# VH-VL binders against PDZ domain-containing protein 8 (Pdzd8): the designs that were tried, part 6

Target 1, 198 residues: PDZ domain-containing protein 8 (Pdzd8), of Drosophila melanogaster (Fruit fly) (q9vyr9r83to280)
Amino acid sequence: HQESLRRASALVSLNFVMQFLFHEFKNSNRVRKWFYRKLSIELDELISKTTTGKLLDKLTIKELELGDQFPDVKSLSVHNVELDKDEQRIENLDLLLDINYVGNFTTSIDADMVLGKKGSITLRVKQLSGMARLQFTRKPYTHWSISFLGDPELILDIESKYQGRQMQSNITNLISNQIRKAVRRKHTLPNYKLRYKP

## First folded at step 20 (VH-VL)

Design y11 (from o3 with heavy chain I54M)
Fold by ESMFold2, fold request of step 21:
Structure y11 (fold): chain C 198 residues (1-198), chain A 122 residues (1-122), chain B 111 residues (1-111)
Amino acid sequence: as target 1 above (198 residues)
Amino acid sequence: QVQLVQSGAEVKKPGASVKVSCKASGYTFTSYVIHWVRQAPGQGLEWIGYIIPMWGFPNYNQKFENRVTMTRDTSTSTAYMELSRLRSEDTAVYYCARASYDSSGYEYFDYWGQGTTLTVSS
Amino acid sequence: DIQMTQSPSSLSASVGDRVTITCKASQSVRFSGDSYMNWYQQKPGKAPKLLIYDASNLQSGVPSRFSGSGSGTDFTLTISPVQAEDFATYYCQQSYDDPYTFGAGTKLELK
């Protein structure tokens, strides 16, 4: 009982600190450019694996809003720790986080297609919740990764246009289906991980 | 109302190609995805892939990727599936199916074509 | 590829019976509240007909004697009571990831 209250208090404090830092720095040009670059890499990877990519000329991130809140961490634990031979440093660190995100991250992506055609998607993340594993490792090279142990909740708002006109709802729902499928492939399939270098 | 009408039966020799058509009516052709599924005699169903008619974007089952081509003609509201380098194992009934999506993005096949029988024999 | 194991391969029933067909996916097909499992009925010489989508949702025009349940890896199609028109082959299918895959089928025959 006493230990669970101490851990809860520490988590509340951590969440307050992270929310404060988020609000202090979310409008920083450096932070926004960092997220822009990371999202651009993910978009390029998405189109490079499909025959559809040859129909696209350019993907442009027109809007990037980091939202109103940092993800709320409801539990945090060390799942695994591995040390090097001389215990000079941590070689592998696995964290388990129960997260709840309702911060409304929003991005607008324009697609310039062949033959002068133009499309756009506005995506807002209304909710992303679940148990995540955050892994930091030095082998085979220094990097970090995030994956889900179970089935997360993901709620999206999507608006789409083609040649300046709003697309029919079935097409917008198709786009939602494809985005959800891409998330499943990168984050929730057994043994699948999304890896990032520091 | 909504109908998917497929081309007639085909008989081909090994090594040839076949192109099956699926003509849509009763709805806005470019707003719905068309999937292709086949069924060998006395066997179950096998997914081949789909095409998004609005943009002509196909997505193929890896098993068929080297020899299947899916196209569409928006002026005639017709989807096509072409299978090349035919083998006797390709003998099957080939179906087209329309996909709809609910508000959460869940995909379901609400209408099917009548099927096109392909026989591949020496 | 996600393997669909469907059981039994065939069964015999009388009109009025309760029939249960099971389908097991080789991995979970659940994501964000949806279970990507569909059920089809196919009569000889006809195209498949969607009965159930998202594990438990009845397709429009399908009689309420059909029901689906399950989530994750284990799914069930129930027909109660069986009618004369229900003698057919039934397939489960996952739409979670490419390639979409189907069970081998369950043939429901008149006893």
Scores: ipSAE 0.679, ipTM 0.894, lowest interface PAE 0.8, mean pLDDT 85
Fold by ESMFold2, fold request of step 21:
Structure y11 (fold): chain C 198 residues (1-198), chain A 122 residues (1-122), chain B 111 residues (1-111)
Amino acid sequence: as target 1 above (198 residues)
Amino acid sequence: QVQLVQSGAEVKKPGASVKVSCKASGYTFTSYVIHWVRQAPGQGLEWIGYIIPMWGFPNYNQKFENRVTMTRDTSTSTAYMELSRLRSEDTAVYYCARASYDSSGYEYFDYWGQGTTLTVSS
Amino acid sequence: DIQMTQSPSSLSASVGDRVTITCKASQSVRFSGDSYMNWYQQKPGKAPKLLIYDASNLQSGVPSRFSGSGSGTDFTLTISPVQAEDFATYYCQQSYDDPYTFGAGTKLELK
């Protein structure tokens, strides 16, 4: 009984602090540049590593909005902690988080295609919910990674244009299908790189 | 009405190639994906790949990747599948199918061509 | 590749019977509320016909005597009551990941 109340209170406090920090810093140039850089890396991987990407000359991020809310953490547990031999710092840390995100993260991406053709996609994340595993390690280098345990709830709002005209709904829904498929592929083999910052 | 009409039966020798056509009518050709599926005699179905006609982007089952080429001609609303270096196990009926997507992005095949029989024999 | 194990391989039934066909995927095909499982009917010399998509959604023009159920890895197609035109081969298919794969088929034949 008392342990359950203490854990609930700590989560409420954590969520409040994270929402406060999010609203204080979401318009910061450094925070926005960090997110811009992360998304640009993912887009560059799309161009360099897929057959579809070979038909794209250039992807440009036109809009990046972090949304209205930080993800709500419904539960948090430490799954694994490993210290170095001197117990002075953490070598490995695994966190399990049950998250619910409804903050409307939004990005607009323009595509310059082969033969001078142009397309654009506006993507809004209406919901992302599920059990996530957040891993820190210093080997082979210091980084964080995130993966999902099982399948997350993912609800997207997508608008798409080709040659300046709104695409037919079937093509927009095809794009949604491909994005959701890409997410499914990554949830079993997660390796997001986060470089250590001073 | 939506219709997919495929080219006629083919008889080929091992080592040759074949190009099957799938002519679409009754809808906006460039707004829908075309998949190719084959069925060997007395056997089940095998997915070969798809093409997105708007951009000509193909995606192949790795099993066929070095022997299959999918193209389209938007002016005639026709998709093509070419299979090269034929062997006897390529004997099958080849189908084209149109993919539709619901509002959540779920893909389903709503219309199929009548099938094209390919016989590869020495 | 996701393997689809369909059972039984054949099934005999009379008009009016209730028939069930099972399909098991080698991994979960569920994502965000969708189960990426489709069912097809095929008669000799004809193209496959979509019956069920997203595990349980009846395709337009398909009679309500066909129903689908299941989630994740285990799926069932039910025909009740079986009618004369239902004697055919049935296939399950996953569209979760490339390559798309089909079950080996279940032939429903007149007892």
Scores: ipSAE 0.699, ipTM 0.902, lowest interface PAE 0.7, mean pLDDT 85
Fold by ESMFold2, look of step 20:
Structure y11 (fold): chain C 198 residues (1-198), chain A 122 residues (1-122), chain B 111 residues (1-111)
Amino acid sequence: as target 1 above (198 residues)
Amino acid sequence: QVQLVQSGAEVKKPGASVKVSCKASGYTFTSYVIHWVRQAPGQGLEWIGYIIPMWGFPNYNQKFENRVTMTRDTSTSTAYMELSRLRSEDTAVYYCARASYDSSGYEYFDYWGQGTTLTVSS
Amino acid sequence: DIQMTQSPSSLSASVGDRVTITCKASQSVRFSGDSYMNWYQQKPGKAPKLLIYDASNLQSGVPSRFSGSGSGTDFTLTISPVQAEDFATYYCQQSYDDPYTFGAGTKLELK
């Protein structure tokens, strides 16, 4: 009984601390620049690595708002840990988090297309929830990643324009389909089965 | 009435190419996606890819990527699929299908063309 | 590629019977409440016709004797009662990821 209460209290405390830090730093130039850089990398990959990207001249991030809330962590556990015995340090650490995000992250992207055509999209993330794996690793170099396991909930608001005019709903819904597919491919692990070790 | 009308049957030799047309009517052509699917004699269905007519953006099944080309002509509301370097295994009925999307972004094929029979023989 | 295993390959039935066709995906095709599974009917010499989308939604104009169920990897199409016009080949299809793939088909034949 007392240990379950301590675990719940610790998680509530972590969530409060993260929300406080988020609100203190969400508008800082360093945090915003980091997010711009990460989103820019994703857009550059789109242009260089897809057939559709070859029809795009330039993608410009016009708006980036981190929203009004940090993700709520409903549970957190260590899934895997691997040690380097020679250096006595962690080589790989997998954390399993149950998260719920309703913070309204918003971005607007302008597309300059071939033949002088122009499009834009504004995307707001109203909800992103599910079980996620947060991995820290030192091989081949020190980095981290986050991926959803199984079936996350993703609710998007999308506005789209072509040549200055709002696109018809079927085209906006197609864009939603493509964004959700991109999330599945990049941030949801296909064929992954979480194997509980006894 | 939404209708997709495809071009007539084709007979080709190995190594040639074929261009199948799909003329759309009864809706705004540039507001919907056109997919292409084929069916070999006595066999199941195989997805080839799609084109987004508003922008002319294609996306191909990797199996066909180096020999398929999808285009469209918005002035005639017509989508095209060209398959090059034909083999006998390309003998099939080729269908175009229109994709619609619901408000959550779920894609479904609501209308199909009548099919175009391609025979590849020497 | 996501494999779609459909069974049985053929099925004999009489008018009035209840029939069930199954389809299994090699990985989950569920995302954010949708199961990316569709069912088609194809009669000889005709194009496929959409029956069911999103695992269980009836396409407009499809009779209520058709129903779909399942989520994730395991899906069924049920026809009850079978009518004379229902003798055809049925295909499942995933639209979760490229390339889209179809089951091998189930031929429903008159006993």
Scores: ipSAE 0.712, ipTM 0.899, lowest interface PAE 0.7, mean pLDDT 85
Fold by OpenDDE, last read:
Structure y11 (fold): chain C 198 residues (1-198), chain A 122 residues (1-122), chain B 111 residues (1-111)
Amino acid sequence: as target 1 above (198 residues)
Amino acid sequence: QVQLVQSGAEVKKPGASVKVSCKASGYTFTSYVIHWVRQAPGQGLEWIGYIIPMWGFPNYNQKFENRVTMTRDTSTSTAYMELSRLRSEDTAVYYCARASYDSSGYEYFDYWGQGTTLTVSS
Amino acid sequence: DIQMTQSPSSLSASVGDRVTITCKASQSVRFSGDSYMNWYQQKPGKAPKLLIYDASNLQSGVPSRFSGSGSGTDFTLTISPVQAEDFATYYCQQSYDDPYTFGAGTKLELK
């Protein structure tokens, strides 16, 4: 086994490092808070930017489980690199990643709706895989983004409740439909979300 | 037996408003999205929007965004579509349709109302 | 918006024939193994009726002579053998993204 590991490609090595780091830090306060904040921002945007969201008073993350695995990088390549003219410093870097995630990321969200109604959703990502563009850029300011080049494979396990009662499968499946639409609209090129501070 | 029964034909003048009803029966009303689709005479089908009856969440085609209002009454299992500032080009048969979702969240319209004819003329 | 190009606009057939209707989406309507294409039948003065969903799934109660195929951008509805009650207008519809859009329709007429 050790001999086989010694012969591992750079990509395999990268994956091992990422898995190791993920396992070591996923439960750290810093990492969890970061994910919490990022997810919270997304939820706030749902409320403020969508018609449906206007009927929501508040979305609260009740549970957050980062899962047991980091996404596997099946392939990694440089798509584009731009250097500044003077210092030859990287100004823009586009990487293409073929990723496969089966880490069971799970989150539970409570929804306070109008008229005092309450709903809850538990979302588990069973699979998320596809080709993605990871971009690091200094133009016009330093930021990064990740977006799928095409529609990813996305398998979700969703539980939903309304007023404390289990919702029928059809409504739960509607939620899945909406999430898939959101992924297409927000996280699939040409659409992408800018992330500050790489 | 799933059924969607719509209100009767309407004749309106330009600038007026119309409210079409769609009464659902034979299933749990709040568990299925209701879509509205219209069809002008001799033309194809045009999607107007949908409402999620459980929460009253609407989503409209931007073409109608400022003129259409979709509501529902869960106590009577009835969905409503109101279209305001009517124009002659709004003359069409308006359909409500139930949307079903499979386990992956795939959406399709499995049941339709019989349609409501709207005539907009001066 | 996703444009749906349906062809032909009309066709004539006899009972017993095999007919094929095509629908092309302006962009891929495939996502995670699903093809967001539905087919409907509409008879004069009647509401559309679902025939096929997810490109190839036959709706319950629909005769097996109806079949759908395709993926990505190109889809096909096949009726074989055509029966007398099948003369109607057929529409493809994408449910990939709103606004949902329909093809212009294909009128199947008796030869």
Scores: ipSAE 0.872, ipTM 0.958, lowest interface PAE 0.5, mean pLDDT 93

Design y12 (from o5 with heavy chain T102D)
Fold by OpenDDE, fold request of step 21:
Structure y12 (fold): chain C 198 residues (1-198), chain A 122 residues (1-122), chain B 111 residues (1-111)
Amino acid sequence: as target 1 above (198 residues)
Amino acid sequence: QVQLVQSGAEVKKPGASVKVSCKASGYTFTSYVIHWVRQAPGQGLEWIGYIIPIFGYPNYNQKFENRVTMTRDTSTSTAYMELSRLRSEDTAVYYCARASYDSSGYEYFDYWGQGTTLTVSS
Amino acid sequence: DIQMTQSPSSLSASVGDRVTITCKASQSVRFSGDSYMNWYQQKPGKAPKLLIYDASNLQSGVPSRFSGSGSGTDFTLTISPVQAEDFATYYCQQSYDDPYTFGAGTKLELK
């Protein structure tokens, strides 16, 4: 077993390190707060930028479970590196990574909807996998982004309530439909979202 | 059994408005999205938009967004599609259709209304 | 918008024949194992009727002589053996993204 581990590829080593760190810190206040903040920002953007968001006045995260696994990186490669000709520093870095996530990330969100209506959803990510581009760039300003090259595998477990009542499966499944559409529109190339603080 | 029954044929002049109804029965009205699709004479099918009855939230084909209004009455399990500023090219059979979603969120139209013929002529 | 190219526009067949209709999407309509392609049958003066959803799933109540296949951009509807009641117009439809679009239709006529 030890000998087998010694012969592990750098990629395997990376995955082990990431899994270790994830399990050690996923429940830390700092990590949870960071994730909460990031998710909140995403939800706010959902309300302001999407068609479905027009139904929503406010989204509130009620529960957040980061899951039991870190995404597994099945492959990692450098796709593109651009250097500043004058300073010879990295201007742009594109990495391709094949990720597989089955860590059961779960979040519960309350929705203040239009006309004073109330809704809630519990979303569990059963699977998220696909090839993604991780980009670090200084153009036009320093930022990073991650986006799928193509439609990822995405399996969701969703529960939904409207006005305190459990919604029937068909409408709940519509939420899955909408989320998949959003992933295609926002997080699949050529679409991507700029992220600050690389 | 699931049924979608639409209102009768309409004859309108250009510039007028028409409101087509689609009464649903045999299932929980608020649990299924209603889509609207039209078909010009001898032509194919054109998607107009949909409404989520439980929310009253519509989504329109941009082609019609400034002229179409979709509403619903949950008390009567009836969806409505209103098209304004009618043109001759709006002459078509208009269908309502129920959309079903499987566990992955896959969408398909499993039941259709019988259609409403709209004739727009001067 | 996603364009759906359906072929042929019309075909003639006899009862008992095997017929194939193809539909090509301008872009992939596959997502997470699902192929967002549906097939409908429409008879004159009637509303479309769902035959196949998710490219290959037979709608309840539809005869097993109807089958669908394909993935990504290329899809096929097969009727075998063709019955007298199958002479109609068939449409493919993508539900991958709005606006939802249909193929131009294939009219199956009696030879």
Scores: ipSAE 0.866, ipTM 0.949, lowest interface PAE 0.5, mean pLDDT 93
Fold by OpenDDE, fold request of step 21:
Structure y12 (fold): chain C 198 residues (1-198), chain A 122 residues (1-122), chain B 111 residues (1-111)
Amino acid sequence: as target 1 above (198 residues)
Amino acid sequence: QVQLVQSGAEVKKPGASVKVSCKASGYTFTSYVIHWVRQAPGQGLEWIGYIIPIFGYPNYNQKFENRVTMTRDTSTSTAYMELSRLRSEDTAVYYCARASYDSSGYEYFDYWGQGTTLTVSS
Amino acid sequence: DIQMTQSPSSLSASVGDRVTITCKASQSVRFSGDSYMNWYQQKPGKAPKLLIYDASNLQSGVPSRFSGSGSGTDFTLTISPVQAEDFATYYCQQSYDDPYTFGAGTKLELK
């Protein structure tokens, strides 16, 4: 085992580093706030741009657990690199990575719905895996993004309540259906749409 | 026993509106989505839209150009589909169907109403 | 929209025969191990009846002579052996994305 570690590939080394950093910083205020903001933006988009959002007045994150593990990178390659003409700086970098996540990311969300109705969901990601594109770009502004090249494997554990009562399994499973559809529509190429800076 | 019972046949003139009902029984009405599908004479099946009864949330096929309205009455376990600005092309049998979801969220129509015949003619 | 192409549009068979109906989606309808393809049977004057869901799962109460297979874009419904009550129209349906779409149907007739 020790000898095998000495001969570990760069990829294995990367995974170890990422796992170390994840465990070291996942409970830090800075990291948690960052995730909270990102999730909040996503939820706001759901309210404003989706048909389902018409039923929602407000979504509030009540709990956020970043899980036990960082996604495992099974493969990593450079797909595309573009340099600017003048300074030879990287203007665009596309990386392809095969990821496997089983870290049990969990979030609880309260929903204020129309007509004064209230709902809540607890979502746990049991598995998320697939080929993804990690993009670093300066166009049209400096940002990074990650999107799946094809439909990922996604297994969710969902609990849902409406007006304080636990919903039946069938209607809870509908939520899973909708989440999967959202992933296909928003986070899978070529359907991915760039978010412009406000 | 799960049952979906639809309202009777309708005859309408072009430009009129029709409202079809679908009464559910044998299960918890608010726990299942109701879809609507139509079938023109001698033709295939066309998806119209669905409603989530517990929320009253509908989703429509854009092809109907906002002519369709789906509602529900939870007290009577009844779903409604209203189609306005009727055309001759709307002549069809209209079905309501219950959608079930497995643990992964896979969707399928496991129970259907008997259908409601709509005839649109001058 | 996802287009569903069924073949053949019609076929004739005798009781006891093995028949296969195919359905092709314009794009993959597979996600996370599920194939979002359903098969329905419809008899004249009656509502459609669910036969197969998730490409290969037999609906409760449906005879075992019905089977479904396939993945991605190509799917098949097999009836073996065909019984007298099986002469009907069959439809494939994708539940992968809105709007949900059906194949044009395959009419199974008695030879």
Scores: ipSAE 0.864, ipTM 0.952, lowest interface PAE 0.5, mean pLDDT 93
Fold by ESMFold2, look of step 20:
Parts: structure tokens; C-alpha cells; sequence
Structure y12 (fold): chain C 198 residues (1-198), chain A 122 residues (1-122), chain B 111 residues (1-111)
């Protein structure tokens, strides 16, 4: 009971600090460039690694807005720590976080498709919540990754256009279905995948 | 009134091909995905794949990937499924089904064609 | 592939009975509050008809005597009370991941 109350108080303090830092730095050109690069890497992977990517020539990020809130951390714990005794440093660190995000991250992406067709999607993340594992490791290569350990909550607002015209709602909802499936395949265990992020 | 009307029964010999049609009416054809599902005599249902009519993009169950071709004609609101190199095991009723998606992106099959019986025998 | 184990394979009932059919997925089919499980009714010589989607949502025009429940891996279709027109074969189906798969079916027949 007493440890539970102390952990809750510490998390409240952490969340206030993170929220403050987020608002101080969210419009920083360096922070926005970092997110732009990470999203671009994910889009390039989509094109190169999926059958649907064969229909796409190029994806271009037209707009990127980081939103108005940092994710709220409801719980945080160390799941695994591995040390290299010879070099006296951390080789592997797994954190488990219970996250609630409602910050309205927004991006607009233009798609150049085969046969000269054009599409666009505006995507807003209204909610992303769940238990996540954040891993930092040097094996087999130095990288980090994030995966959900169960059943995350993901609520999206999507607008979509094809050849400059609004798509009907059923097609926009199909796009939502495909995005949610991609999240399941890449960032939800047991579908975890490793990637290098310098 | 949403309707999916399929082509008539087919009898084929092993090694041949069959092309089944699924004509849609009562809705905007290009706004809904069409799935294909088959049912062998006395057996359950088996998913073959789907086509997204607005893009003409098919996606196939790996089991059928090198034998199936799904196409559509948007001017006639008709989806097609062609299965090649037929075997006796392909004897089944073939259904087309329309997929709808709710606002959260949940997919469900709300309308089905009446089925097309394919018999493959020597 | 996600396997769907449906039980029982057949079931006899009288009009007015309560009937329960179960379906078990080989892995969780839950994501973001949705359980990607659908239930279909099929009468001889007819196409399947959607009854329940998202585990518990009743399709438009389906009588309220049909209900679905469950989450993750274990799902149930309940018919109460059974009517004469309900004697048919029932299938569960997951739409979580490709390839989509169906249960083997449960035949509900008049006792």
C-alpha cells in the first residue's frame, strides 16, 4: 500500500516535468527534424517491405504537428537490466510503461502511386494507450525499440483524397483498418520486430 | 437494396481455368472491398482473398497466390475471380462478399453473393 | 495462421431452448478494444449471413435473441429462445490477420 502511494506520487511529478519539457521544446527545429526523420524511415520501410508498397512510387510528408501533450505515464518499471561487468555499463535495459497519449499528433502524407495516380492522407492520433516495452540494447547492434505488450487503444482521425477528391468514408475507414493492422504487425507483441535507430 | 449476383455453375476438367463474376448493384461499387470465399462439399469456409475496386488492388491468400487472379470492371460494377490449373480439390461453391468498415476501421462482411458452383472432374 | 476451434460440431434443440456455441482462437484476436470475431448463419443451399460482428455487435435486421460475447481467444454465440427458422449451421470467423479463417461450423438441428 505505502509503496504504491509513493510510486503514484513520483509518477505524477515525472509527468509534470515531461509535459513541461515537451511544451518548451515541441516547436524546436531540432526536435521536429528528429520526428520527421523517424517517420520518413517508417514510410520508406512501408514502401520497400510490403506488397502494397509496390503500388507506391513515393511517400512525402507534407505536414507534421507534434500535438499538444506528452504521453502520460501511468506506471513505469524496469523489466530487465543486463550489465557488461568487464566494461561496467548497461548492455540491455527494458522498461515497461503504461502510457496514455491524447496529444493529437498530426501528419499529412502525399502518395505518388504507379500509373501517375495521386493520393493523400491526413492522420491524427487522438489516443494511443497501453502497456509498452521500451528497450535499449547493444546486442546484436546498438539500437532502441518500442513495442506494445498486449491490447493497446488506438483511435485515429483520417481524411483521405484520391486524385484530389475526398474519398468516401468506407475507403477512409479501410485505410484506418490497414494502419491499425500495420501497427499490430510491427509494434505489438508477438509481432515484435527489431530495427536499428542510431 | 444491395445485391451481389454471381455467374452460373461451371463444370471444368483438371488443368483448365474458371472465371467467376460477381455483379454488384444498389451501392457505389468502388467504395467497398470484395472478398472471395469458397466452400467444398460438406466442408467449412475458406478465404481466398480480396480486391479493392477503386485501386484495382488484389490481395491473395498465399495458398492460392500463383493460381488466382482477381480483377474488376468498374463500368459494369463487376468483380471477377479466375482460378487456373484446376484440381478436383477445387470443386466447391465460390462466394463473393462485400466488406464494410465502421468508423473505427472494423471490417465486416455484410452482403454475400448467391454462390457459384464449380465442379472439377475428369 | 490463426486456427478457430468451434464446438460443438452439432447440437440438437427444441423451439424455445437456449443454445450456446463456442469458438476458440489459437491466439488473441483483440486489438484496441475490438475483438475481431464474427458469427455467420448458413442455411442449406444459401450463402452465409452475418449475425454478429466485433464479438458482440448485432448486425442490422438480426433478431435480439442472438447475442455474442467473449474477448481475446474465447467467444460464445447464444440463441435464446431458439425459433424454427434458426435451424442452420453457424460459423465463427476471425478478421484479425491474413489469411482470414473460419471455424468448422456448428449444425443446429431440430430435436
Amino acid sequence: as target 1 above (198 residues)
Amino acid sequence: QVQLVQSGAEVKKPGASVKVSCKASGYTFTSYVIHWVRQAPGQGLEWIGYIIPIFGYPNYNQKFENRVTMTRDTSTSTAYMELSRLRSEDTAVYYCARASYDSSGYEYFDYWGQGTTLTVSS
Amino acid sequence: DIQMTQSPSSLSASVGDRVTITCKASQSVRFSGDSYMNWYQQKPGKAPKLLIYDASNLQSGVPSRFSGSGSGTDFTLTISPVQAEDFATYYCQQSYDDPYTFGAGTKLELK
Scores: ipSAE 0.644, ipTM 0.869, lowest interface PAE 0.9, mean pLDDT 85
Fold by ESMFold2, fold request of step 21:
Structure y12 (fold): chain C 198 residues (1-198), chain A 122 residues (1-122), chain B 111 residues (1-111)
Amino acid sequence: as target 1 above (198 residues)
Amino acid sequence: QVQLVQSGAEVKKPGASVKVSCKASGYTFTSYVIHWVRQAPGQGLEWIGYIIPIFGYPNYNQKFENRVTMTRDTSTSTAYMELSRLRSEDTAVYYCARASYDSSGYEYFDYWGQGTTLTVSS
Amino acid sequence: DIQMTQSPSSLSASVGDRVTITCKASQSVRFSGDSYMNWYQQKPGKAPKLLIYDASNLQSGVPSRFSGSGSGTDFTLTISPVQAEDFATYYCQQSYDDPYTFGAGTKLELK
């Protein structure tokens, strides 16, 4: 009984500390610039690596709001640990997290397209939840990656404009379709992994 | 009354090109997506790709990427698919289909053209 | 590419029968509450016609004798009762990932 209460208390304490740290640092200039830089790298890769990018001259982040809540961790476990052959360092580490995010991360992106056309999209993440795998590995280089196992829940609120006017709902729904497809290819095992260098 | 009307049957020799049209009526052409699908005689269906008319953006099945070009003319509400360097195995019926999206972003094909028969033979 | 395995390749039925056609994807096609599986009917010389989308949603204008079920990788199209106009070829199709792929088809024939 006492051990079960201690484990439950530890998880509640972790979530409380993470929420506290999030609220203390979300408006920090350093934290916001890190997220801005990270999103900018993603946008630049979109422009440079795809045939879609040939239609885009420039993407500009007009708004980046980290939201009002850090992801809530419902469970956390160590799934796998591998040590290098000399047993001095962790070579691979797999963590399984059951997370629920309802923090309303919001970004607005303006697109300057070819032939002088202009578009914009405002994306708000209303919910992202599911079992996530957080993996540390030193192969091929030292980095962290995150992906979702199975079928995560993803609810988006999207507004879009073209030439300054609200797009019709079918086109906004198309944009939602494309974003959801990109998420499942990039973040859902076994299809895709998002990697972060520590 | 939503309608997709395709161009007529084509007979081509190997190495030639074909351009199939798909004229849309009864809806706002730039508010929907047009996909292209083909069917070889006696066989199943094969997805070729799509174009988003409002943006003019095509996306192709990698199998056809070097031979297919999808375009549209918004003033005539017409989508086009051009397939070059034709081979005998390109003999098929080519369909255009309109894609709609529900509020969660789920894509479904609600209207199809009548099909354009392409025969490639020497 | 996601392989779609459709079964049976053909079947015979009488008007009034209950018919079940299955489709198995080589990986899960489920994401965030949607199962990216569609069913089409095709008669000779005609374009395919959408019957079911999102695994179980009946397309507008399709009779209620058609129904779809399934999740993840295993999907079923049911026709009950079969009518004379239902003798055709049926295809499943995933729209989870590019390229979109179709099953090989199931030909429903009059017994």
Scores: ipSAE 0.658, ipTM 0.888, lowest interface PAE 0.8, mean pLDDT 85

